# Ledger of designs, part 247: VH-VL binders against o60147

Target 1, 175 residues: o60147
Amino acid sequence: MLEKNKYLYIFRHIQTNQVLLSQGNVLKKTALFQLPYPLQKPVAPNGMRPAKLRKDHWVPLLKVEFPNESMFQSVFMQLLNYRKYRSVQPLTSDLLKLPIPVRRRKIMRQEVPNTIADLADILNKEKFPENSVRLQLSDKSDSEYADWPPSVQIDSEEIKLSRGFREKTTVDEAR

## First folded at step 13 (VH-VL)

Design jc54 (framework fv_dargistotug)
Fold by ESMFold2-Fast, scan of step 13:
Structure jc54 (fold): chain C 175 residues (1-175), chain A 120 residues (1-120), chain B 106 residues (1-106)
Amino acid sequence: as target 1 above (175 residues)
Amino acid sequence: QVQLVQSGSELKKPGASVKVSCKASGYTFKSYGMNWVRQAPGQGLEWMGWINTYTGEPTYAQGFTGRFVFSLDTSVSTAYLQISSLKAEDTAVYYCARGTYYLDYGFDSWGQGTLVTVSS
Amino acid sequence: DIQLTQSPSFLSASVGDRVTITCRASQDISSYLAWYQQKPGKAPKLLIYDASTLESGVPSRFSGSGSGTEFTLTISSLQPEDFATYYCQQDYEYPTFGGGTKVEIK
């Protein structure tokens, strides 16, 4: 339910830079459906294998606080649409010339800058009130991937990985 | 370019401890996990576990909990395997091997191996 | 744990022979399988990953095939430097290795 949610959590894969969105600080196995290919599917037409979701592979990238659930839902759904759009686009000729594993790594490494750019693009289009959206990053330099609108306030304090927070970023086991 | 260089062979008595090092070079240390693989004399390869080089969190395969400890020193791009209370059945060549955090793409770079012999 | 069974355990062959090694998984592992070559006294060398993708620098006489539970490594024309022990390894779950196949001179 989005009625109780005004926070967007974005997680990154430490090595591949793949990005997953979450409505809470716990990354669930179903988040893998945000990637181009679900966990159980074979190698995709673009040459990427489904990602394996393990708790120690994913860390927080950023946390976005919205003033209300309506704004959260709008931005969250738009980010999912941007991700879907990117997954069905034809690969560039430059990428198609690369061996599949090199191509996969190159595409995955761009997900962090792409997601940050997409978030900023959505926030610029929506024209939310000044300082109404609070952005907190694990690495503040990642804010440099985009130009942020007046609606965004970037916190000076970076996200801290505490015991409780790290535990809550683990993957829930399938029941 | 990528190199994993391990410490030299060790001869230990039962009950002693040993610490094997694996020094990485030629790549960004924190971008890949470090795996440990054991091979007893005349036997096959056995995965012991891995350590997340970014977080420092170790994961041990079944059978390698308790006496085995994975650690690292990121300032010198080195991973360590410590075995306590050594037993004769610990006699083996111990390898470190680089893997992606997904553990896919296989282990594309291996250390030369460290022979640990446990005998009276 | 996912168990991998290799066959044969030992194989005697001559230079120029076509050699096939099989690896069977105890459950469906999709394409999450790699093949390694190990020469006496040396560390293993990655030959193939993702069941059929040849690692950079590995000769084209090596090929991998299969998916699900049955996989094969083929050496189309055995060379003197190919006498070694070969291992399959799955990474669908935490890694496990097959028992190995020793390829010896006939």
Scores: ipSAE 0.006, ipTM 0.509, lowest interface PAE 10.7, mean pLDDT 80
Fold by OpenDDE, second read of step 14:
Structure jc54 (fold): chain C 175 residues (1-175), chain A 120 residues (1-120), chain B 106 residues (1-106)
Amino acid sequence: as target 1 above (175 residues)
Amino acid sequence: QVQLVQSGSELKKPGASVKVSCKASGYTFKSYGMNWVRQAPGQGLEWMGWINTYTGEPTYAQGFTGRFVFSLDTSVSTAYLQISSLKAEDTAVYYCARGTYYLDYGFDSWGQGTLVTVSS
Amino acid sequence: DIQLTQSPSFLSASVGDRVTITCRASQDISSYLAWYQQKPGKAPKLLIYDASTLESGVPSRFSGSGSGTEFTLTISSLQPEDFATYYCQQDYEYPTFGGGTKVEIK
């Protein structure tokens, strides 16, 4: 079977730090459905799903290259499952003491480190071959949110952003 | 080799129920989503929705809520489509089709289709 | 929902002809478009995904192009086995299909 796209992009919202997963460097509208909120058209801030995809509000957080499509699919599905699992977990007593808007903001601020940690956890469980998964981060310090298994090779170079906040490609550089 | 094998043709009366099966083989069942596509006689293709084979969570397209139910038996790598309260308008070929979880890059594998005929 | 409009709905051609089918989206869907071939009594077969990437096992005479709202499927030299109905499908949002283009023998 021919392998298709094996690249995972994770984007973060520049204001809310919400996280979206993508199989390409261009977000689809359906990516918004990853957000653990009702399918509605509310105002975007703090715990709501945006009505429209504003691509310019989402910047790459990290890029992962998998050995093949099957491995990508497995990890991708698990990542989304982890997110959903967290969304339905009971809130801690500390969080319950906070006003709802503050609580939501605090939870949302944790999406980035949580997602990174989830990715590492999934990869640790998958036991992929050594150095078979390539990880590139927009901020190298974000790799510190998790312990990575030997299967993960972290690139020394950070993700470069083009206009519109997607990964800069050679084609983009030529423009 | 990736294969999706569906159950045989069904003839039902209005108001009855039908359950179509789609057995997958040749790949890791939980690594790909399963889509359902309807095609009325002489008509085009219509995406009905999909089911997350990992979590079992179904998503239904507009117009396919209520009477349509997606389900799984992961132990035998099988997806099911159940249609209740059948109507004449439900007469169609129903396909299961493998796709990515992100619902991109097309549906690369299809079942052979199951004809469901609803007639009095 | 995103609407896909295919043109033409019907196309008569001969073996060896260059065939072009167009798919127009109601909004910008980037490159999130696939093409399928369906023969009578058979399930659709994926030909092209991501607008221009050829699916494994598909003959090279098939090609896809386009981005945004305009897309094209091209058969460089029509073969006898290519007479079928072709559908475009977008996956920028939840999937929707075009109305189909039937390629029949002239």
Scores: ipSAE 0.055, ipTM 0.708, lowest interface PAE 4.2, mean pLDDT 86

Design jc55 (framework fv_dargistotug)
Fold by OpenDDE, second read of step 14:
Structure jc55 (fold): chain C 175 residues (1-175), chain A 120 residues (1-120), chain B 106 residues (1-106)
Amino acid sequence: as target 1 above (175 residues)
Amino acid sequence: QVQLVQSGSELKKPGASVKVSCKASGYTFKSYGMNWVRQAPGQGLEWMGWINTYTGEPTYAQGFTGRFVFSLDTSVSTAYLQISSLKAEDTAVYYCARGTYYLTYGFDSWGQGTLVTVSS
Amino acid sequence: DIQLTQSPSFLSASVGDRVTITCRASQDISSYLAWYQQKPGKAPKLLIYDASTLESGVPSRFSGSGSGTEFTLTISSLQPEDFATYYCQQDYEYPTFGGGTKVEIK
């Protein structure tokens, strides 16, 4: 099997805290289609899909390096599935009492910790080899949102923040 | 090895329907999206859309909504393209092509193509 | 939709020639571009992805370069089996293909 990419980049929206997954260190427009609300061309208030990609509104959240593409693909697919599952879950009674804009904001604020927790959960289930998955975070404290399996090695160095993209590194160029 | 095998050529009349199959093997079916690409005789390639093989969710390109339906039978690792109300303009070779999720890094595996001829 | 314009549409060359095909995007697509080879009666074959990464099994005489809006496919020394039609394809948005470049024998 061909190995094309084993790097997962996760970006966070600076205002809405929405999360986008990327197989490259530069976001592409199709990444927006990950957002759960299918409105094609709305203005991007919370809970809606932006019509356009504003790269300057997205910052790297974390980077994951997998042992191979197959592992990457498996985790990536599951991660997207987790997100969709949450988006279709019935709202709690407490949330239903809130105005729609407030409700949406509250839900969106949980995307970052939920995504990190989902990633950890998936990795725990996958049982990859010890220290075979390398995780780099823009904020090390974000790693506290989940318990990580032995397969995950958390990098001591934080990601250098770049809006819309991560600067190319020798590792990235080796993809 | 990765292999996509499509159903055979079809000859249909206008107004009829056709269903093309694409059977995948040699990889985890649900780990890669399945794309459909059309090529009219002597023309270029046209992306029709793709189906999420994990969730079954189809996405259609502009111009391929309504009469075109993507579907799956995951039990046999097969994707389907159904075209209804066929028109002469639908005469083309239709390809299935494997891609990564959310369309990244090209289509690395293709079916052999299925010629659909629509003629009165 | 993003339009890809290939040039030239037709190219006549001889075995051993250096061949260059250009693909221009209507907007910045970063490096999200692939190149395909298609022979008559056959399905396209992926040659290059991510603008410059050679697909496994593809001969090293093929190379891709470029970013943003301008991309090139180069065949350093054209071989008899290289006479075909070549397509560029972007996936920055939903995929679109270039119009193709037919490389013919001179």
Scores: ipSAE 0.437, ipTM 0.823, lowest interface PAE 1.8, mean pLDDT 88
Fold by ESMFold2-Fast, scan of step 13:
Structure jc55 (fold): chain C 175 residues (1-175), chain A 120 residues (1-120), chain B 106 residues (1-106)
Amino acid sequence: as target 1 above (175 residues)
Amino acid sequence: QVQLVQSGSELKKPGASVKVSCKASGYTFKSYGMNWVRQAPGQGLEWMGWINTYTGEPTYAQGFTGRFVFSLDTSVSTAYLQISSLKAEDTAVYYCARGTYYLTYGFDSWGQGTLVTVSS
Amino acid sequence: DIQLTQSPSFLSASVGDRVTITCRASQDISSYLAWYQQKPGKAPKLLIYDASTLESGVPSRFSGSGSGTEFTLTISSLQPEDFATYYCQQDYEYPTFGGGTKVEIK
């Protein structure tokens, strides 16, 4: 379900580093459709499977605030398309020579840097006004995975985490 | 080899607080989450929630918010359950149990249980 | 809010008998079901996880089957040490337990 929003929330799995996108600060089960095939229900190094949405297992990676809904929708849809594109690309020969569990672990570990790089690539191609896009990270060093355009302002404050690592939703619509 | 050792039984009056400990050994503490399970006398098992041992953040099941607090001391591989404003209905055996971060594959190791009795 | 219904709540059987306990989920939980054994005065012990995978060190007379909403725990040849209460537990969502089945040896 698409909602009118100006915020993009990106979550990462605490153990696998797999990434899910959300149009709100609450991660919905339909987000699991973003996980690529054949990596749906992948085998982690110790045999654990992130096959279902367990909200306690996902923490905020970053939050992006856009100046309007139109810009948000454009970036969000392009990011989903980048993710879909990555899921259908042929595996490289160096990945194919690895056992399946090792291969999946290596691919999953790359989702965080890949998502950040893809976001920056999209923002660099879009010609948004200077300082119009606000980026807030849970770990500020993750911004180093990409070169950001002049349109992006990186917040000095990291994402405030609450119980279960969810950003608290308030009764006030104030930020 | 894997062991979870809990603190001894407690007898408390209504309105008091109690803090139950669960000391882990035989494995890497931060590699597994810690769950809390309650069993009232003669009743079945009830999951209370878990605490992420890597991050220290607790998650509570419905009915276990407010008076219940999960915490950790990672330097001694120990998890804690604190119950405030004790009620007679809190009389139960409280178990800690080791689970994966996916909360799948069941709880493969359990503490021996701590009986908390709340009576006037 | 996934509820698990176990049946029967109580059974008595003789040594050597085949015992079957059922667990029904209020919604599809795929294979995310575990079985536990609890002896009087003791903590529960994990027997089976992922519906049918036997935990290390558990005797081969224990087996699990099922998927979706219907699950069974079978003890192929009941032994005296199998006197206990058995619980199913889902981990598809936040964990919930069945009501338990008390097995008494005749």
Scores: ipSAE 0.006, ipTM 0.472, lowest interface PAE 14.0, mean pLDDT 80

Design jc56 (framework fv_dargistotug)
Fold by ESMFold2-Fast, scan of step 13:
Structure jc56 (fold): chain C 175 residues (1-175), chain A 120 residues (1-120), chain B 106 residues (1-106)
Amino acid sequence: as target 1 above (175 residues)
Amino acid sequence: QVQLVQSGSELKKPGASVKVSCKASGYTFKSYGMNWVRQAPGQGLEWMGWINTYTGEPTYAQGFTGRFVFSLDTSVSTAYLQISSLKAEDTAVYYCARGTYYLNYGFDSWGQGTLVTVSS
Amino acid sequence: DIQLTQSPSFLSASVGDRVTITCRASQDISSYLAWYQQKPGKAPKLLIYDASTLESGVPSRFSGSGSGTEFTLTISSLQPEDFATYYCQQDYEYPTFGGGTKVEIK
C-alpha cells in the first residue's frame, strides 16, 4: 500500500476572523461544529445560534502538509481539542465587563493568532523530523504569531486568495 | 452616511455589451460584500451573485455564468457589472446592494438601480 | 437552490387593517430570512432581518415571526404609505427571493 500524504486546510472568516479546520480543500457544513459557543450561560432562551456556513465567506488562512496520515490525524485532533478547551474556559474579569456582542467580537478576533500559536505548540511538543511539515500561508506575516520548531518549513509562495485552495488548472497557469 | 450611486440608464442593441458602475461611500469598502440583484419589468427580485471586496473573487448564481462579469476598482470604491452579448431578456433594472460577510443583516443599503433596455 | 414561496401574491386592504404575508422555504433556513418593501420606481428597503429583528428607522407596526420553513410579515395597522410590494429573502445558502406580495390600498 502506498502512503498517502495528508493536508490540513485552515480557513478564516473574512469579517470575524473565526477559524475553521478542514480535511479537504472545500468546507463542509459539518465544520460548523468547530465554531465556539458562548463561554457562559446564554441570556436568551434559545441561546446563541450557530453561525451559517457560506463557503464564499471563508478564505484560506494556511495549508499544512504532513508526511503521512498518522501525523495529520494527531495534529488535527489536538487542534480541535485546543479549540474546545478555549471555548469552555471561564471568562476573565475584563471580558465580563464588556457587552456580549463586543466580548464575542474580541474573542473571535483572536482565533487566527490562537490557532497559529496552538499549531506551533503542538508541533513543538510532537518532535517531528526536520523539515517534515510544510506550511503555505495566504499572508506570511501570520507566521509571526508563533515560534516554529525545526520540523516546520514555511513555503516562500503565498496562497493566492482569489484561487482559494483549489489545484492549478491549465487556465489558471496561463493567467 | 452610507450611499451607493449607480450609473445612468442604457439603451442597447442585441449583441452589444454594457458596463454598470456602483460607487460606494460612507463606509469601509472592503468590509462589506457587494451583491447584484436584477428585476425585469413587472417581475420580482433575482439575486445574480456577489463579489468579495476583500479578495476580488466573484460568485455567480445559477443562470448568470458566462456573459456576466463582476469586478472592482478598490481605489475609487466602485463595483462593476458587465454584461456581454446582450439579449432582449436582459432588459431589467440592475441594483447593487451591500451585504455583510457574516451577520445575516440582509442587504441594508441599495443603489438606486440602472435600467438596461435591450431592443432591436 | 432554496426556493421561497410567498402567499398571497396580491391583496387589497383598508387603512387600519392588520395584514399578514407568509413566506415558506423549501428547506430549513433557521432564522436567516429578511423582509423588504419596494415602492414603485424605487430600490427595495430592508424592513426586517434575522426573521424578527426590525431594521433601524422602520415603523413599529411592522413585525416578523417564524423559524425553520414558515415565516410571516405582519403590518398591524396599514397606512397609505404602505402601498408597496413586499419580498422575503433567505441568505442561509446563496440568496434567493420570494415572488413578492403586492399590497393595494382600497
Scores: ipSAE 0.013, ipTM 0.635, lowest interface PAE 7.3, mean pLDDT 84
Fold by OpenDDE, second read of step 14:
Structure jc56 (fold): chain C 175 residues (1-175), chain A 120 residues (1-120), chain B 106 residues (1-106)
Amino acid sequence: as target 1 above (175 residues)
Amino acid sequence: QVQLVQSGSELKKPGASVKVSCKASGYTFKSYGMNWVRQAPGQGLEWMGWINTYTGEPTYAQGFTGRFVFSLDTSVSTAYLQISSLKAEDTAVYYCARGTYYLNYGFDSWGQGTLVTVSS
Amino acid sequence: DIQLTQSPSFLSASVGDRVTITCRASQDISSYLAWYQQKPGKAPKLLIYDASTLESGVPSRFSGSGSGTEFTLTISSLQPEDFATYYCQQDYEYPTFGGGTKVEIK
């Protein structure tokens, strides 16, 4: 029986460090709606949702391979929940002292480590089989943002990055 | 086995409201988004929007804002579509369909559809 | 919104025939395209997702190809149960469906 693709790609914006989740290695336009800020047409540098998908502004952050579709689906939905949850949390007093644009930028800059930490937290709770989840990072040091459960095997090789495009080392299937 | 079972046909007058249910079984309800698709008689398929079954956050397609409301009762793995201020043009079969908005798996499971007829 | 144009709208064929349905997108949607089969009075059934991946349980006589703006659904040998209406659907942006292609008996 043919199984569905079990790859999770996480992309980061090269300027704002905003994060997008993708099942494919090519981003959907709808991926922009993952961003917590509700504005449809704001300026991205201010830590808001970009009006348009600029593929060349997004680079792969990490790639995760799951053992099956159900596990992938579950983790994906939980990641979205974590993101949404953070966006509605009360701001700290320190953040409230900052101008709104500065505040937003500061929050957005934390999306990368937060997302990585979220992923690790979710995987720790899920208790998947040992070495059943394969994690590949564009920067291996990013793995230090979290403690990973035994279910996660971190690849020694880093992702070969290509802005807005598939991994350079990935052989594209004819479609 | 994955199943989506919708509520029965509805006959309503203009201005009334209707609430269609879609009960899911055979899988983890919160792991998969739920979509709503409309099909007018003899016409094609029209995506109305989806609801994140984990967060409860709905997203509505253009043209389906205001009178259309997606909701959940996760305790019984059920999604709901409510249409208020019904119009004759709302006469259609409404489907719920499993599929997460951000994923590229298509809508892999469908309810049997619910016919909503709006007539004077 | 992204428009999907299917061709032909109607197709008459016989059992055993090779059937090809085309779906054209108004812009590049990469491989974010699915194909559905719908029979009268029934819900649509997913056949293909990600442009070319066969859904589990779907007969191998169904296949999908294409990327970008041009996509094709092929039935290698039409069976009696294949007479139905077929829809393409994209989800690169807000999901939209093609107008459908009705495959009927010749």
Scores: ipSAE 0.823, ipTM 0.922, lowest interface PAE 0.6, mean pLDDT 90

Design jc57 (framework fv_dargistotug)
Fold by ESMFold2-Fast, scan of step 13:
Structure jc57 (fold): chain C 175 residues (1-175), chain A 120 residues (1-120), chain B 106 residues (1-106)
Amino acid sequence: as target 1 above (175 residues)
Amino acid sequence: QVQLVQSGSELKKPGASVKVSCKASGYTFKSYGMNWVRQAPGQGLEWMGWINTYTGEPTYAQGFTGRFVFSLDTSVSTAYLQISSLKAEDTAVYYCARGTYYLAYGFDSWGQGTLVTVSS
Amino acid sequence: DIQLTQSPSFLSASVGDRVTITCRASQDISSYLAWYQQKPGKAPKLLIYDASTLESGVPSRFSGSGSGTEFTLTISSLQPEDFATYYCQQDYEYPTFGGGTKVEIK
């Protein structure tokens, strides 16, 4: 009867606009596996070692409450898949004409709008009950990046973080 | 209409403390970080650090650790800068400035500045 | 820290002149650069962010260009209200400001 992990938290980097997804209100070191390393060429995911998280560099973007853990897991996995698909899609000709540092910066800056649009797209495709999904945004204007289905109730309550929003955990090195 | 209103000028002796306030209005306080910038008489601008208004976590630039403390009172949308053990070289105009959580978009709103004079 | 060097530190110009100010970074900062205008006794005002994006309400005679380590602020036709000190500021790392360029009437 116990339900756990029905909350999705999304964090953004204050400087780069990069996005991290979390299954709880604490960022784990493993969340860094969601990011490409800006100065390194693409490598196999299990060959990469994430950089140290800095507490002051990540802030909550949004929090989503789902009716149950199954729906949360479905949406969470779909968001990770959208991120993966974006990483392998051909870049537009406009982006390819830019120097690599400028190109990466423009791509990183689009992560917030893209993540919000992807979340809305997933929720529009899933037929959840009316008002069953609760969305809290740190900046309510970010909801304008997408059209939301009737299943979503936008909430203006403050996003609550745990005592420390970074979990001190041992991250297994992927090899 | 975004406004940042700072407290009035202060005249202090070396060794004293001062607390400067910056009251925000016209926007959601927790949606933007608050930065502090110092300008000594006849000199340029120097970034001191910022405070994350959502978490309350301060970050200090090199040279502004120890004697300088950033804090918040979110119930009244106010940020504070406290300087302890004042020295003559702390004489400056201190500005608060609103930064987006992306920082790369610059500081789009500034307080009017608070002159802190430290003299014997 | 990333160092920003502005040139010139002082400039004399007449109304209607085209004015160019340069900002050089000690390392590649991509386009993480902003420009500010400061008039005597007043707080700085943001003119340009992201190297070339004009802040809302700023006159179109102001423009920014550059990327990497070399950046310029241009005022295409100087107006009386443009006599001020201009600062560049990087946000690639912890923010730092250039030393400023004072634009005075000839």
Scores: ipSAE 0.007, ipTM 0.497, lowest interface PAE 14.0, mean pLDDT 80
Fold by OpenDDE, second read of step 14:
Structure jc57 (fold): chain C 175 residues (1-175), chain A 120 residues (1-120), chain B 106 residues (1-106)
Amino acid sequence: as target 1 above (175 residues)
Amino acid sequence: QVQLVQSGSELKKPGASVKVSCKASGYTFKSYGMNWVRQAPGQGLEWMGWINTYTGEPTYAQGFTGRFVFSLDTSVSTAYLQISSLKAEDTAVYYCARGTYYLAYGFDSWGQGTLVTVSS
Amino acid sequence: DIQLTQSPSFLSASVGDRVTITCRASQDISSYLAWYQQKPGKAPKLLIYDASTLESGVPSRFSGSGSGTEFTLTISSLQPEDFATYYCQQDYEYPTFGGGTKVEIK
């Protein structure tokens, strides 16, 4: 019995710091639909959903390996829900005072730390077995955005995936 | 085991409406998206769209907007497809199919299909 | 939309034969391709996902290969129950299916 994907890849946009969750180590276009703002066909300004996927604009943020597909699915669903929840929250009075472009930039700048914190929060609630979840970060310092439960084992090696693509190695990853 | 059970065959007149149900069991309903696939007699498979079972948000493929409505009753783990203003061209077998969230890695479970026949 | 072109549309074979079906994508879809088997009056059945991963419970005589724009489904030794129509499906974008390949008994 071969389980389906148990790997979560998270990418960030190099300009907007928007975050995409991927069930594979290669981004697909439908990943863009995770972005909270409506799909539009212009060049995507910050805080919008671009019509086209520019893989070269997305760099890896982290990789998570779960014990099985069920755990992956649970975390993935919750993670998307967390992000969506934030996107529909009323803006603070301080943000409303800012021009829309500036406001969007400020919001998007929080996507990376918020996503990492969300992941940790979800994992803390799930209470998975100790060291059953493997986390690899592109920048180890990003792990400081959250307190991780004992179920998470942070890899000492930083992730070396290419922008929007799988790592070019002699051994391909399962997912 | 994972099971999707659809409602029975329908015979409708043009202009009428039909609502097909798809009851899921054997898994967490909200953990997987529900897709709808149409297959006209003797033809291939056509993806109609999907519904996010967690949020209830539907997404319709091009050509399946307006008259087609996806909905849920999560209390009974059931997805629905409603077609209004039926046309003869809507005659087909309609399938519900489970997929991973955001349409990844194929549709691993299918309903048995519901034949909808539209004839005067 | 991404178009998938299957070839051949029809294939006649005998039990024990090695059968190969091709699916060509109009653009690079990486490995986001699945294969299905459908028998008359039945729902499709997932055989392969992610281009080459065998779905649980599917016989090992089925295999998938390819990436980018060219993909193949192979049945190493055709069995009587394998006569059916096969479809490829991509999910790199919103899902689309190939036109199907009907495998008939020679």
Scores: ipSAE 0.488, ipTM 0.828, lowest interface PAE 1.4, mean pLDDT 88

